# VHH binders against q99177: the designs that were tried, part 21

Target 1, 341 residues: q99177
Amino acid sequence: MKRGESQAPDAIFGQSRAFALSDSSVNPDVIEYLKSVRQEALRTNAISIKNHMNLQKRTRHKSSMYDDEDEGALKRHAISPSLIRLQRNVEIWVRWFNSVKATVLTNAYEFTGYEDETLDLLLLFLKNYLEDMPSKCTTVEKIISVLNQHSFPEKAEEKEENLQIDEEWAKNILVRLEKTKIDSVEDVKKVITEGDKHELVGYNQWFQYLINNEPQHTTFHEKITSKQLWVLIKYMSNTWIKEIHKKGRHYRRLQDWLFYILVHTPERVTAEYTSILRDLGKKCLELIQKKPVEAHENKITLPKEMAELNVEIPAAVENMTITELTVSVIAVNYGQKDLIE
Key: E = the ipSAE of ESMFold2; O = the ipSAE of OpenDDE; V2 = 0.75 times the mean of E and O plus 0.25 times the DockQ between their complexes.

## First folded at step 5 (VHH; framework vhh_rezetamig_d1)

Design c4 (at its last look DockQ between E and O 0.06; V2 from the best seeds 0.00; counts 0 for: pae E 8.5 > 2, placed apart)
Fold by OpenDDE, look of step 5:
Structure c4 (fold): chain B 341 residues (1-341), chain A 123 residues (1-123)
Amino acid sequence: as target 1 above (341 residues)
Amino acid sequence: QLQLQESGPGLVKPSETLSLTCTVSGGSISSDSYYWGWIRQPPGKGLEWIGHIYYSGSTYYNPSLENRVTISVDTSKNQFSLKLSSVTAADTAVYYCARQGIDESFWKPFDYRGQGTLVTVSS
């Protein structure tokens, strides 16, 4: 049983995980069969969507039959330069994205718990961080006191320097520690080891989480439920994409999250979810069309974990924006080609 | 809030047919987003997937049980049912009805289940 599948009800949606198909107790043949079935079901739904779209196109054609006369200005709606760019590069961008997606999903670290040695290093890092704080509240002092009672391994300081731990981690841990009664080092270890069991509820909580945490593959397995993913996509579509486009205060972090959200979006989705993705695509497209020049200034950057996985941005993708990527991925991978036509 | 509730006899004789019904409340079975399925846990054993049904009536069964299992859906009652024929002592288990997302990458587990009902096969 992969340690992370809590059967606890989801606080946001009131659901409980019942049975994981990836469980070792499940017959592999059954899994393959179910995959096949899912594919068929999704195909059927996709056809239904196409039929609805074709019906909408047919209704638009009937209204234009009556206006006979005015020959003149076929104003060649000059395809926006931005759309031309999308059309020219969409295949390359999506290919690259798919490669990155494969890399992340295959090679990204799956957190299975901290080894004792690693945990000690984390404790040491935390201790040092807290000791270096210019102002310490009573809670921080207590935590420091508890950590000082812990016997750290020899040469732990040397090893700590090799850890790519940032202050942001320490800050996040501290927030959790402040909410927990800490009487011993074991309590601290527990807080570090036990993922933030706090289920994020609502826009504000998610926003705060996103801006204060780097996206990681592990987060999508440990913290973000399937339903929550789609909630995040909606938030992205409705609000955060604008922040990204305007290069707001948190645009880089939000951009990184959007990238990871795209990476972790299922390849096959229901009609409902397709609609949600389509909305996101439309919003991105609107932004691209409104301010094409500004869009070019907001080139994609690699999230930290991707960089650690040796993901590279090739020359062909160097000038791509996250909004362009988003539209491209939605258009090609999710069959929404009309967005770029 | 979505609720699933199993109902049926807790005792079945050998060679008879086990019959359970799952009543869904707080949500519609007529969704293209989910399968509706059955799982069981025999005493001292792990969870076993039995099968599921799509709102369209398409069924998928565990190959090990396929010849004995029938799952049906009644959208008008917002219910789906399990029939397991020719039961033996090996079919003694806690039976759960559950909802499963159809998303391949993210919705792998059953995301909602009932409380379960013990079905004992005994003479």
Scores: ipSAE 0.066, ipTM 0.575, lowest interface PAE 2.3, mean pLDDT 79
Fold by ESMFold2, look of step 5:
Structure c4 (fold): chain B 341 residues (1-341), chain A 123 residues (1-123)
Amino acid sequence: as target 1 above (341 residues)
Amino acid sequence: QLQLQESGPGLVKPSETLSLTCTVSGGSISSDSYYWGWIRQPPGKGLEWIGHIYYSGSTYYNPSLENRVTISVDTSKNQFSLKLSSVTAADTAVYYCARQGIDESFWKPFDYRGQGTLVTVSS
């Protein structure tokens, strides 16, 4: 059983061990926070990569139909209790959500970058690793040549020796470098800072991935493309939101994914993308009105990673469901208020 | 190169107003593409977004702080500022000013920030 597949451990091993935790030029409180958040993200990603490999072997597509909603008479002027509940709470719920989103995204963007000094140390470690290889192909010699053009900070060699950088990280970076035209140090820096994207295709591969993996902020920055995000939103609208609302077999995991999808959906979107969100909002409203949530069921819970950011669920939000949150966010943040009138 | 620099008192008494200024150099604060924001990190805690301002004066604040926060901009000095009223010990934190992208296609609210300044709320 191999841990170090060509895709698998680069974000985990390199990022976890690349922090210069003793750098006196940086505020210690900033260093401690970045260490805590990056360590948590890196550990969870190792499990996700192993599950990804297993999903590649067993894929199938499945689709479901929704219930017909044309039944009944629309001449009644009474507003459903579920819609009244939405109307009364939407502003409080969305304000809370916006605060959570701001907290998550503020912390998440500090995850995706390296300090220039840390990046220089990674480059130096890579250079030393490649120079020490017993057999060097033409590509490796080219990469060494490019790295020799880079000016490293004073005492970088001493600092690099004090860092615990994993040799497996260097091996994984080399595999990616061999697939890239490398003409400058900037090309090497791009490979180090870019993550691997998912190769998942189709409903069944995505469903199996989601049910077997916790959502993480790094997944949305490094593994899931913008196109794939919108595919996931369509799967939510067509299938997964029903499973969540009716507490199907995987509803808690899918709920966590939906929460992360909402957090990572851009604030400013085109009319086409707004229409995709509106479809999800319509399905949420349909489900809420057809089967209202009961007092002790399907309350929102925060995904594990978000709970570690000291995000709280206040009493005013405590009984909200993810389905109610979803339509509320779409209505308020994306200009679809007619959904809740 | 774009640089953001925080300035202001490092010590503030409880119940008073914390006041910070961010000076932008190597770029213009008058930009259609960016908001200018404040974030903070209390000791041992995560980063907390305070709010941001567009150079024309439009603001958006963290709902948990909005009753105490004022962010303003002075385009002639290439600066923006933070005032946080009625401070307590819970407001002790490292405060950062930051540039925040108006990015509808990717997950990137901040791309540049200052070094941070510690503000202690103490008698």
Scores: ipSAE 0.012, ipTM 0.494, lowest interface PAE 8.5, mean pLDDT 72
ESMFold2 (binder alone), look of step 5: mean pLDDT 83; pTM 0.840

## First folded at step 6 (VHH; framework vhh_rezetamig_d1)

Design d1 (at its last read DockQ between E and O 0.23; V2 from the best seeds 0.00; counts 0 for: pae E 8.7 > 2, placed apart)
Fold by OpenDDE, look of step 6:
Structure d1 (fold): chain B 341 residues (1-341), chain A 123 residues (1-123)
Amino acid sequence: as target 1 above (341 residues)
Amino acid sequence: QLQLQESGPGLVKPSETLSLTCTVSGGSISSDSYYWGWIRQPPGKGLEWIGHIYYSGRTYYNPSLENRVTISVDTSKNQFSLKLSSVTAADTAVYYCARQGIDESYWKPFDYRGQGTLVTVSS
C-alpha cells in the first residue's frame, strides 16, 4: 500500500506540496532555499519567544554593581572599506536611482492602457490574423464572429498597416482567448488589455523566466503581481544575489531583473515587507564585506529598456555595483540606515 | 472622481520662465499616499519625468532639469505648480500633471493625470 503522499499544504508556504523535496527533479538550490527559509522562520520565532520570556525575567534581578572594568581593547573595528564607500556615495547613488525609478515609472504609465483607437487597430489585426488562419477551430470562429460585430473606424485598415504588430502577438493573444469565454468584443478587449495572467509558480519556473526574458516595465504591470514581486525579492535575497555577486552564468540578466525589482518596489511598504527588504540588504552587505568586488569589474549596467529611455549613468555612479545600489536603496528609501552605519 | 487640470500659458518666449498650475479636484493633495508630479512629452519623443512633490513640500527633480525646475504645492488651494526657467525650444512639449502612487499601487503609479497642455517655446 504505497503511502499516498499527503497533498497537505506546506504549513509554512500554504501551498500544496506539488513536489516532494525528495523528488530528483527538484533543484537542490530550491531545497537549500527552503531549508534556509525554514531555519530562518524558526529562528525568528525562537527569538520572538526568547524576547517574550526575557521580558518576564528581567523584573527581579537586583543591581549587583559588578564594576568589572574589563578593559576589553576597543578594537576599533576598522570600518570596512566597503562600508566607507557606501557611506560616502549612498546619497548620490540613491538620488540617481530615484530619478531612474521615476523615469521608468513615468514611461510605464504610457503603456498601461491602449487608446481606443489603438485597441481598435489591435482588434482589426487580430481579426485579420484569425481570418487568414488555414484551419479554424470552433473557438476561433466564434471569436471572428464576435469581432465582425465590432464597428471599426474608417480607414482603420490603412492605419493597421502602419502598426508593426507581429504575428507572435496574435498567437499569444489567441492562446489567452481560447482560455476565456468570449461572448462579446469587450471580452476580447479585456483579454488584450489584461496581461498574461499565467502565474509562474515556484522557484524553477521563475528562474527560467528571468534568465530567458529581459525585464520590462510592462512585465511588472502585466505579469508580476504584488505578491509575486515579494516572492522574487525573496529569491533574490536567498539565492540569486549570490550568483550576481560572483558573476555567475546568468549574473547580467539577474542583475537587470534586480534593478527592475527595485524600481517597481513600492515606496511605502508594510513592516513585513520591510523585513524582507532588510534581509536582502543584509545579504548584499554581507557579500560586499566578504569579497569587495573590484568596482571595475562589476559596474552597473543599464537594462536595455532603460537605455532606450535615455537613462544615463553619471560618472559618480559608474563604478557602483548593483549590490551596492541595493543596499543603498534599502538603507535610505526604506529607513534601514543601520545597514550602512 | 479625482481630476487634474493643467493651466498656464501655451506660449513662452525663450529664456523666460514657464509656469504651470495643476488644480486637483475630487481629492486632496494632503495625502501621504501620493506624489504630485509633472511630466512632459516633447513632439516625437517619449514621456519625460520632470519632478514631483510630496504634500510635506519635499521635492524630487529630474537631475537633467534640477537647476531650472521648481515645483511647489499649495494645500489650501489644492494645487501644485511647475516653474521651468530659461526655457528653450527643447522645452516645447505637452505638459501633464499627474498623481503618483507610492504605496501598494506601484504597478499603477500614475493612476491619474491631466489632459495635458501644450506649451510652445517660440520668439
Scores: ipSAE 0.508, ipTM 0.817, lowest interface PAE 1.2, mean pLDDT 82
Fold by ESMFold2, last read:
Structure d1 (fold): chain B 341 residues (1-341), chain A 123 residues (1-123)
Amino acid sequence: as target 1 above (341 residues)
Amino acid sequence: QLQLQESGPGLVKPSETLSLTCTVSGGSISSDSYYWGWIRQPPGKGLEWIGHIYYSGRTYYNPSLENRVTISVDTSKNQFSLKLSSVTAADTAVYYCARQGIDESYWKPFDYRGQGTLVTVSS
């Protein structure tokens, strides 16, 4: 179900209140109760899934009494041992991953790189540059309209006049703005504060880049675009996850990249992007079931940057592989739990 | 000019509840473009994300703390708050409130944070 908080009509009393938890008149104890009810509903669903899986296990036992079981294949009426392992551990593994993700992303860059006053002056300079252009297309007029909605500090025009800002900067910013969908002043601020993205195109260029460069948080913030992230996820699904699973020549490097891709995948995504993640999850599950991983084989390791943050791999997680983590995260965090049922 | 300012007691006794308020000035907390969050840094350690809240009340918490944490927002006062229950000496840290942009395609780091306030848990 879609959350339409921004599109809820202000005039509808009670309906907008039913979806709001930030109302200052709401007793904190009521908020805590609502959170506990939600948590209990999630626990109840997990118990139902557990009971359903126990029934499937009993059916498998009865089938084993009268049937041969083929190695490495999922029989029509049986759940593989690797799927059972996944079902048992998914909650613990995803909780650990979410804690790691929070730690890594929080220790990343905290600021835009500009002080608030400086950013306001840059916005004002850009607005004045665009207003002074001899010919304005519809896109430029839209950007000006967005900037007119911004409140500038007192004497910002006086301070901007005293700055030695190069018009070449404004020209470069405009080029980048024309490549971006601009709906608010925050979109303009984002363009000003971000660096250029990578110009890599196609599978071979990305493969060579990944095998020759270790992943870093800043790469995902400054160099890899949102579109390119999803291209990399498709390459993982189609090709690289197989190399990781079989411990091919570049498996360690590709494993580190996959870990970072999972960390930087947004928590809420469109249906199209969810389908891309689902395809990766299906491939991971296929590989796990066809060639089960023995204990201690291909155990996840932390990339160098993450290890320096004192992120630990607890005993409950120590034998997990990146392939198992990937399908677990997709199932739980992206609403694809049927993959592991 | 947007400013975030933490306020609350600097000393909290063990087993009690740590309570902090972040006051937002020079901007509105009621924005569909931002999460409002709490981060802490224990002495000699890296930053630890505590959680964040959207102005409508939707919260997200660090799983390691979620059983003890409540974040709330008061749009009429342009404030949001942190309550951390059952504190121990391990909760001694510099606490920051912070703003984070919302990007459905990419996680964005915090773009503004307060000065920070040291909270010491001690008898």
Scores: ipSAE 0.012, ipTM 0.467, lowest interface PAE 8.7, mean pLDDT 72
ESMFold2, look of step 6: ipSAE 0.000; ipTM 0.089
ESMFold2 (binder alone), look of step 6: mean pLDDT 84; pTM 0.847
ESMFold2, fold request of step 23: ipSAE 0.006, 0.000, 0.000; ipTM 0.371, 0.373, 0.134
ESMFold2 (binder alone), fold request of step 23: mean pLDDT 84, 83, 84; pTM 0.854, 0.843, 0.850
OpenDDE, fold request of step 23: ipSAE 0.334, 0.418, 0.212; ipTM 0.743, 0.784, 0.676
ESMFold2, last read: ipSAE 0.000, 0.005; ipTM 0.103, 0.380
ESMFold2 (binder alone), last read: mean pLDDT 84, 83, 83; pTM 0.851, 0.846, 0.848
OpenDDE, last read: ipSAE 0.047, 0.258, 0.302; ipTM 0.591, 0.701, 0.725

Design d2 (at its last fold request DockQ between E and O 0.01; V2 from the best seeds 0.00; counts 0 for: pae E 14.9 > 2, placed apart)
Fold by ESMFold2, look of step 6:
Structure d2 (fold): chain B 341 residues (1-341), chain A 123 residues (1-123)
Amino acid sequence: as target 1 above (341 residues)
Amino acid sequence: QLQLQESGPGLVKPSETLSLTCTVSGGSISSNSYYWGWIRQPPGKGLEWIGHIYYSGRTYYNPSLENRVTISVDTSKNQFSLKLSSVTAADTAVYYCARQGIDESYWKPFDYRGQGTLVTVSS
């Protein structure tokens, strides 16, 4: 039986009651002390008689002790206005984020590979692109020869002409084909249907990848391994979150990547991974307190793909920054609430 | 053989309330294993999660719609319902009811959807 640990927040979608679990793990005497401190603040502010009666039943033997001048000394060490802003808004911000995560992940299961007819059209587009190149090396000519062995459906050329497949796709496929031994059309099909076979390694490769590519649900979800996700979170904590906070050269792009990283972070994580998230949360708090952000200046913008999913930022949360959202999500969804207390 | 079927008007006037009902057959809505939810797809756009309800009545809503959305459950009829107030043309969409598994380890995708019903907001 406990007081002050009410029902878990309704806004945490798909998660057990994290607030209730946190309440169950905390010593009841500590919880009652924290309530009595809040009760004395409420008496000072004279908020509500009904609320005061409920608190008085608990603290009838201790009321005057908690009203001592000791709180005056603690007030001189000052709770940051930025921390108070987090405390006031964390529930609304995380609730919105969880709904966005649900929307994005729901659409993840609508993304599939290529159907056979679509694959034939892609092969034909690639063949036509390669044939139209002004100069052809031996590798390109071999790929064309392999594609000429493939039997295309009679209407594939008519359908391919009507499809809007851009040349950038074909250029990327050619780069991968040049790195692979191609002996048959099945080798070409494998390159088309699989993503980049090479794992990106090191900070510089990842940084260049992020600044040159928009985060996409499919690429991020399917190409970024669980191990790599945590490497990116560490890079965020060590370097990129500072660039986002100070509006460095690539801050919009890095913000978009951080948003997607948060969306794709697993809901259940090990203690090791929780520690990595906590480090990021601490860096966010440090930045917010050192240089408080005016909400109008550094507001979250949604990545292009999310706007296409009809994800919107409602007025109630429009002044939130990505740095504030990141701390809020880590605190609520990953049991690190002491960061915002 | 679980089936979800949307029902309700296909045309709603601006500023009025859109009201839909989902009838569950081939299974019980009174299950501690599932949320029962509403999703919509505006023309030419992706799916948007509206909200879901546990059979005891606890609700979770998309905060962008929260002030206008009410999801209810009627276990005696094996049904759950959506009300969306103050509709505009932006609320024109195909609406789906859906089932979603509960798992404390991770957020689960929807595993069943209805056929969908087009709701048009127009005078």
Scores: ipSAE 0.011, ipTM 0.432, lowest interface PAE 9.4, mean pLDDT 72
Fold by OpenDDE, look of step 6:
Structure d2 (fold): chain B 341 residues (1-341), chain A 123 residues (1-123)
Amino acid sequence: as target 1 above (341 residues)
Amino acid sequence: QLQLQESGPGLVKPSETLSLTCTVSGGSISSNSYYWGWIRQPPGKGLEWIGHIYYSGRTYYNPSLENRVTISVDTSKNQFSLKLSSVTAADTAVYYCARQGIDESYWKPFDYRGQGTLVTVSS
């Protein structure tokens, strides 16, 4: 009787164990990551328990004055040159980043919503597309019926002809509509305005997506949920940041994504999320300290979309690495200053 | 419903100071969840972030405009203002005041904006 692998969601990731860790298709790095996360969770819990237990014991022990002047040599831990660099430049770098963030987000607004007129045109296009389908399932008929109840503006047909909408868009929308209960035109509008929520699940899927796609501000609106953002940050912290730092095969793409992740991270986050960011910051700092990257070799590059927005890299930021930026942003914007002190 | 409305002169002479006010209704500026900002769109160009202000008075400016821009907030009037000094023809644009979410609002960071006001810099 083969013990049915309990489809119980992984308590840590809330994901159904769809993939047995023993599955050869699972990236060994993911397995290691999961082990590390578990270990860290256990450590944190252990420390928490220990701290609670130590707070109870410290009440009794008497003030014995042991004067032992152990002259432990103030080994002036020579502040790492890398840390000095961070301290000197953190303000300038973060100021620049914040400007870039604001610029990107400002421009993202233009794409987050269709004007009513545009939306009407999209609805009209969709309607026409569906009506022209040779075979219509019951769902399609229902959608058509709903769309027929909508009052389209006068001359919308003339304007639609000018709208270069491809059939592929309609096909994609239809797939989404079929998965959604459609009772009104508002439901259709919602599906159109809501990005393809095809939720990428798992490390491998996300990794493949990142390496094969350039980051765009719209991607964060359309495809990346709030929850998924933090998953990505965790992946960055645990695995991808190392690849970036060592200039692995996909370091440039991953760097671009890290930049966008930082840009699209909310300014105010819960303690839990702050902890995740802190971990990323620590990891970055560790990497910087272990192997100071000769600044010349790992200069920050702007993603394509940012370059198109006329974002410039000033001279003061030219030699900054994405890892340094990440630490700086986390330290300053999220109140983790101890990372750079 | 939250509404933002820009007000000010539509025409400014070169070298003068552009002054705009945004009046917020249906909500309070004294929120810790939002920045209150200004953006502009020059003709034929994309949107440009000018700056924003927190309810505490903390300001953030576009570095390209930092020396010419002043944003202020008046919580008693539920208004915030933009001053742009030494204007040139390059400052001709539609100016928008907007609310920028900072709390888990990165999905819709500018969830509300004004209708915009055209400011032309001309002699």
Scores: ipSAE 0.586, ipTM 0.845, lowest interface PAE 0.9, mean pLDDT 83
ESMFold2 (binder alone), look of step 6: mean pLDDT 84; pTM 0.851
ESMFold2, fold request of step 23: ipSAE 0.000, 0.000, 0.000; ipTM 0.232, 0.128, 0.390
ESMFold2 (binder alone), fold request of step 23: mean pLDDT 84, 84, 84; pTM 0.855, 0.854, 0.850
OpenDDE, fold request of step 23: ipSAE 0.281, 0.386, 0.026; ipTM 0.721, 0.768, 0.567

